# VHH binders against Iron-regulated protein A (irpA): the designs that were tried, part 10

Target 1, 312 residues: Iron-regulated protein A (irpA), of Synechococcus elongatus (p12608)
Amino acid sequence: LITNQTIQGFVDQVVVPSYVSVAAGATQLEQALQTYQQAPTAANLEAARQAWRVARDRWEQTECFAFGPADSEGFDGAMDTWPIDRQGLKTAAAQPVEQREDSRKGFHAIEELLFAATEPTLSDRQHLVILATDLTKQAQGLVTRWQQASDQPAYRSVLLSAGSTDSAYPTLNAAGTEIVQGLVDSLSEVASEKIGGPLETQEPDRFESFVSRNTLSDLRNNWTGAWNVYRGQRSDGVAAGSLQQRLQQQHPVIAQQLDQQFATARQALWAIPEPIETNLASPRGKVAVLTAQTAIAAVSDTLERQVLPLVQ

## First folded at step 19 (VHH)

Design k2 (from z4 with S54Y A109S Y113H)
Fold by ESMFold2, look of step 19:
Structure k2 (fold): chain B 312 residues (1-312), chain A 124 residues (1-124)
Amino acid sequence: as target 1 above (312 residues)
Amino acid sequence: EVQLVESGGGLVQPGGSLRLSCAASGFTFDWYAMGWFRQAPGQEREFVALISRYGGSKDYSDSAKGRFTISRDNAKNTVYLQMNSLKPEDTGVYFCAAKRGYKYYPYPSSYDHWGQGTQVTVSS
């Protein structure tokens, strides 16, 4: 099912452009926070908050491929650790950020200082720039690890060498397993943890981006990222050699089912009224959230039960 | 059969050290984030330390920070907890837990597989 074209398209049309997009978003967030620090107007605060949401949108589209250097070299931890250490964050400004534990930096640390109060203090504004500079460094570092060789090969090269017996991916199916398992695990986590946790506990702060009221956008972007991987590209259409195209050719009933399940999940997620964090207070909101949970789980279940065996 | 087998527990004096190990089998270890949780008598399980699939991200409870170190060896399918400066309040059953996927959480309900636990007793 998985070909060299599948792997190359995944890397070159989805993964690398997505990480480049994250780095661009992080840079724009850093610039907006620098502007806000220098001129702390209501307009500049809102521009910084919007820049955070844009960078967050782009990051959340990468969740289903957080393997390789994103994990092993600590980029995901540095950028996306949650829950954060709220107490320690307030006193951490003097600590060099590169020596700082992951729970005191990254997207959610920035979120806390930028959104939790009506207005960040002068100290918070200075701290926000430090955090955003580090976020930009981490996002750029992740791009570099995929695109450029150093004392280790570019991770693009690691994946494109799949099928070599001396590779981290000694067969094409090994690379295919990484791709499909990432889809399964990301969508399963959306259903079970990101939606399921708050539903089970009825605690709104169990939603990952509760502080900014951004959780629904996170979930929609998780869906978009998975959809892009499945299609093999970030634009409309179906990429040649993509998982979707290969399934259409070899297992058209599975492909038709997945296409419909992705569409049903999208419809359910976009039907949830914003903000998701307060919708659990009403029966209508709970139904919308449960419907989305079920639809996302169905995509993950089909990928796991019917597609994953085809690459293992 | 999925198995998580903890070892290394025991009786120790305050200020002492223990190294817990958890040997995993029956699943693809590299696809799982791992955690150590503990349970004192009459209490719920609480998170102690968490580690990502390849160890690039780690998190610790407030009580564990600065004293405990989680690590893993994927070639040996084993996760470890080095526990230093032990206190009587560290007494409890320590459980190894596994969660499939990229992210870990401090909630016991998030974890797919659990060991039987190993007793740690810090006598006062």
Scores: ipSAE 0.786, ipTM 0.894, lowest interface PAE 1.1, mean pLDDT 93
Fold by OpenDDE, fold request of step 20:
Structure k2 (fold): chain B 312 residues (1-312), chain A 124 residues (1-124)
Amino acid sequence: as target 1 above (312 residues)
Amino acid sequence: EVQLVESGGGLVQPGGSLRLSCAASGFTFDWYAMGWFRQAPGQEREFVALISRYGGSKDYSDSAKGRFTISRDNAKNTVYLQMNSLKPEDTGVYFCAAKRGYKYYPYPSSYDHWGQGTQVTVSS
């Protein structure tokens, strides 16, 4: 099922470009926050908020491949720890960011300071710049780890060496397992935690991007990220050698099922009333959210039960 | 059969140290985020320390920060909790927990597998 072409497409057409886009988004966010810090106008505040949303959306498209450096080298924690320590964040302004707990920095720390109040204080504006600078550093670091060798090989090379002697991935299927497991886990997290937690408790503030009211966008971008991995590219269509194409060729029934389930999940996610944070308690909102949860879980389950064994 | 077996608990004096271990079996350990939780008598179970799949990310409760260290050895299917400067308020049953996925959460309900727990008692 998995070929060198599959892995190469995954890495070069999805993973690396996605992380590059995250770094670019972080850079733009940093610039916007610097602009806002220098000139705290309503327009600049809104621009910074939009920049955060853009950067956040791009990040959410990467969660299906949070393996490798993102996890093992702590980039994910530094960038996207949730929930944050709100109390600690307030007193952390003077602490070097690199020394801070993950719960006091990253996307959600920026979110708190940027969105929780109608207007950030002078201190918050300064703090935001510090946080954004670190976020950019982390994002760029992650890109570097994938693209460039240093004291260890570029992670791109690690995956592309699958099947080689002494490789971290001793077979192509081992790499395939990593890819498929990432899809399974990310979508399961969306269904069970990101949606499931708030839905079960009926606590909207359990949504990860509650403060910014950006949760629905996060979820939609989680879907998009998974869909990109499945298709082997970020652009429209199916990449040659992709998981989707290979399944279409070798296991057309499974491929058809997954295609339909992805579509159903997309339809359900895009049918949720905006914003999800304020609609969770409404009859319409509850049904829509549950529908989306079920659809996303179904994709994950199919991947786990029918695709994962094919690469084991 | 999925198993998480905690060890290393016991009675210590205030200021003492313990190192807890949790040996996992019956599931793919390196697919799971791991955590240590504790439950004092009459209290709810609360997280103490969390660690990601490959150990690059960690989180601690406020009470644990600066005193406790979580680590894992995926080759040994084991997660550890080094507890230093123990206090009487650290007394309780400590549980090892496993959550499938790339992200850990501080909520007990998020975790798929649990150990039987090990008693930690800090008393003069």
Scores: ipSAE 0.884, ipTM 0.936, lowest interface PAE 0.5, mean pLDDT 96

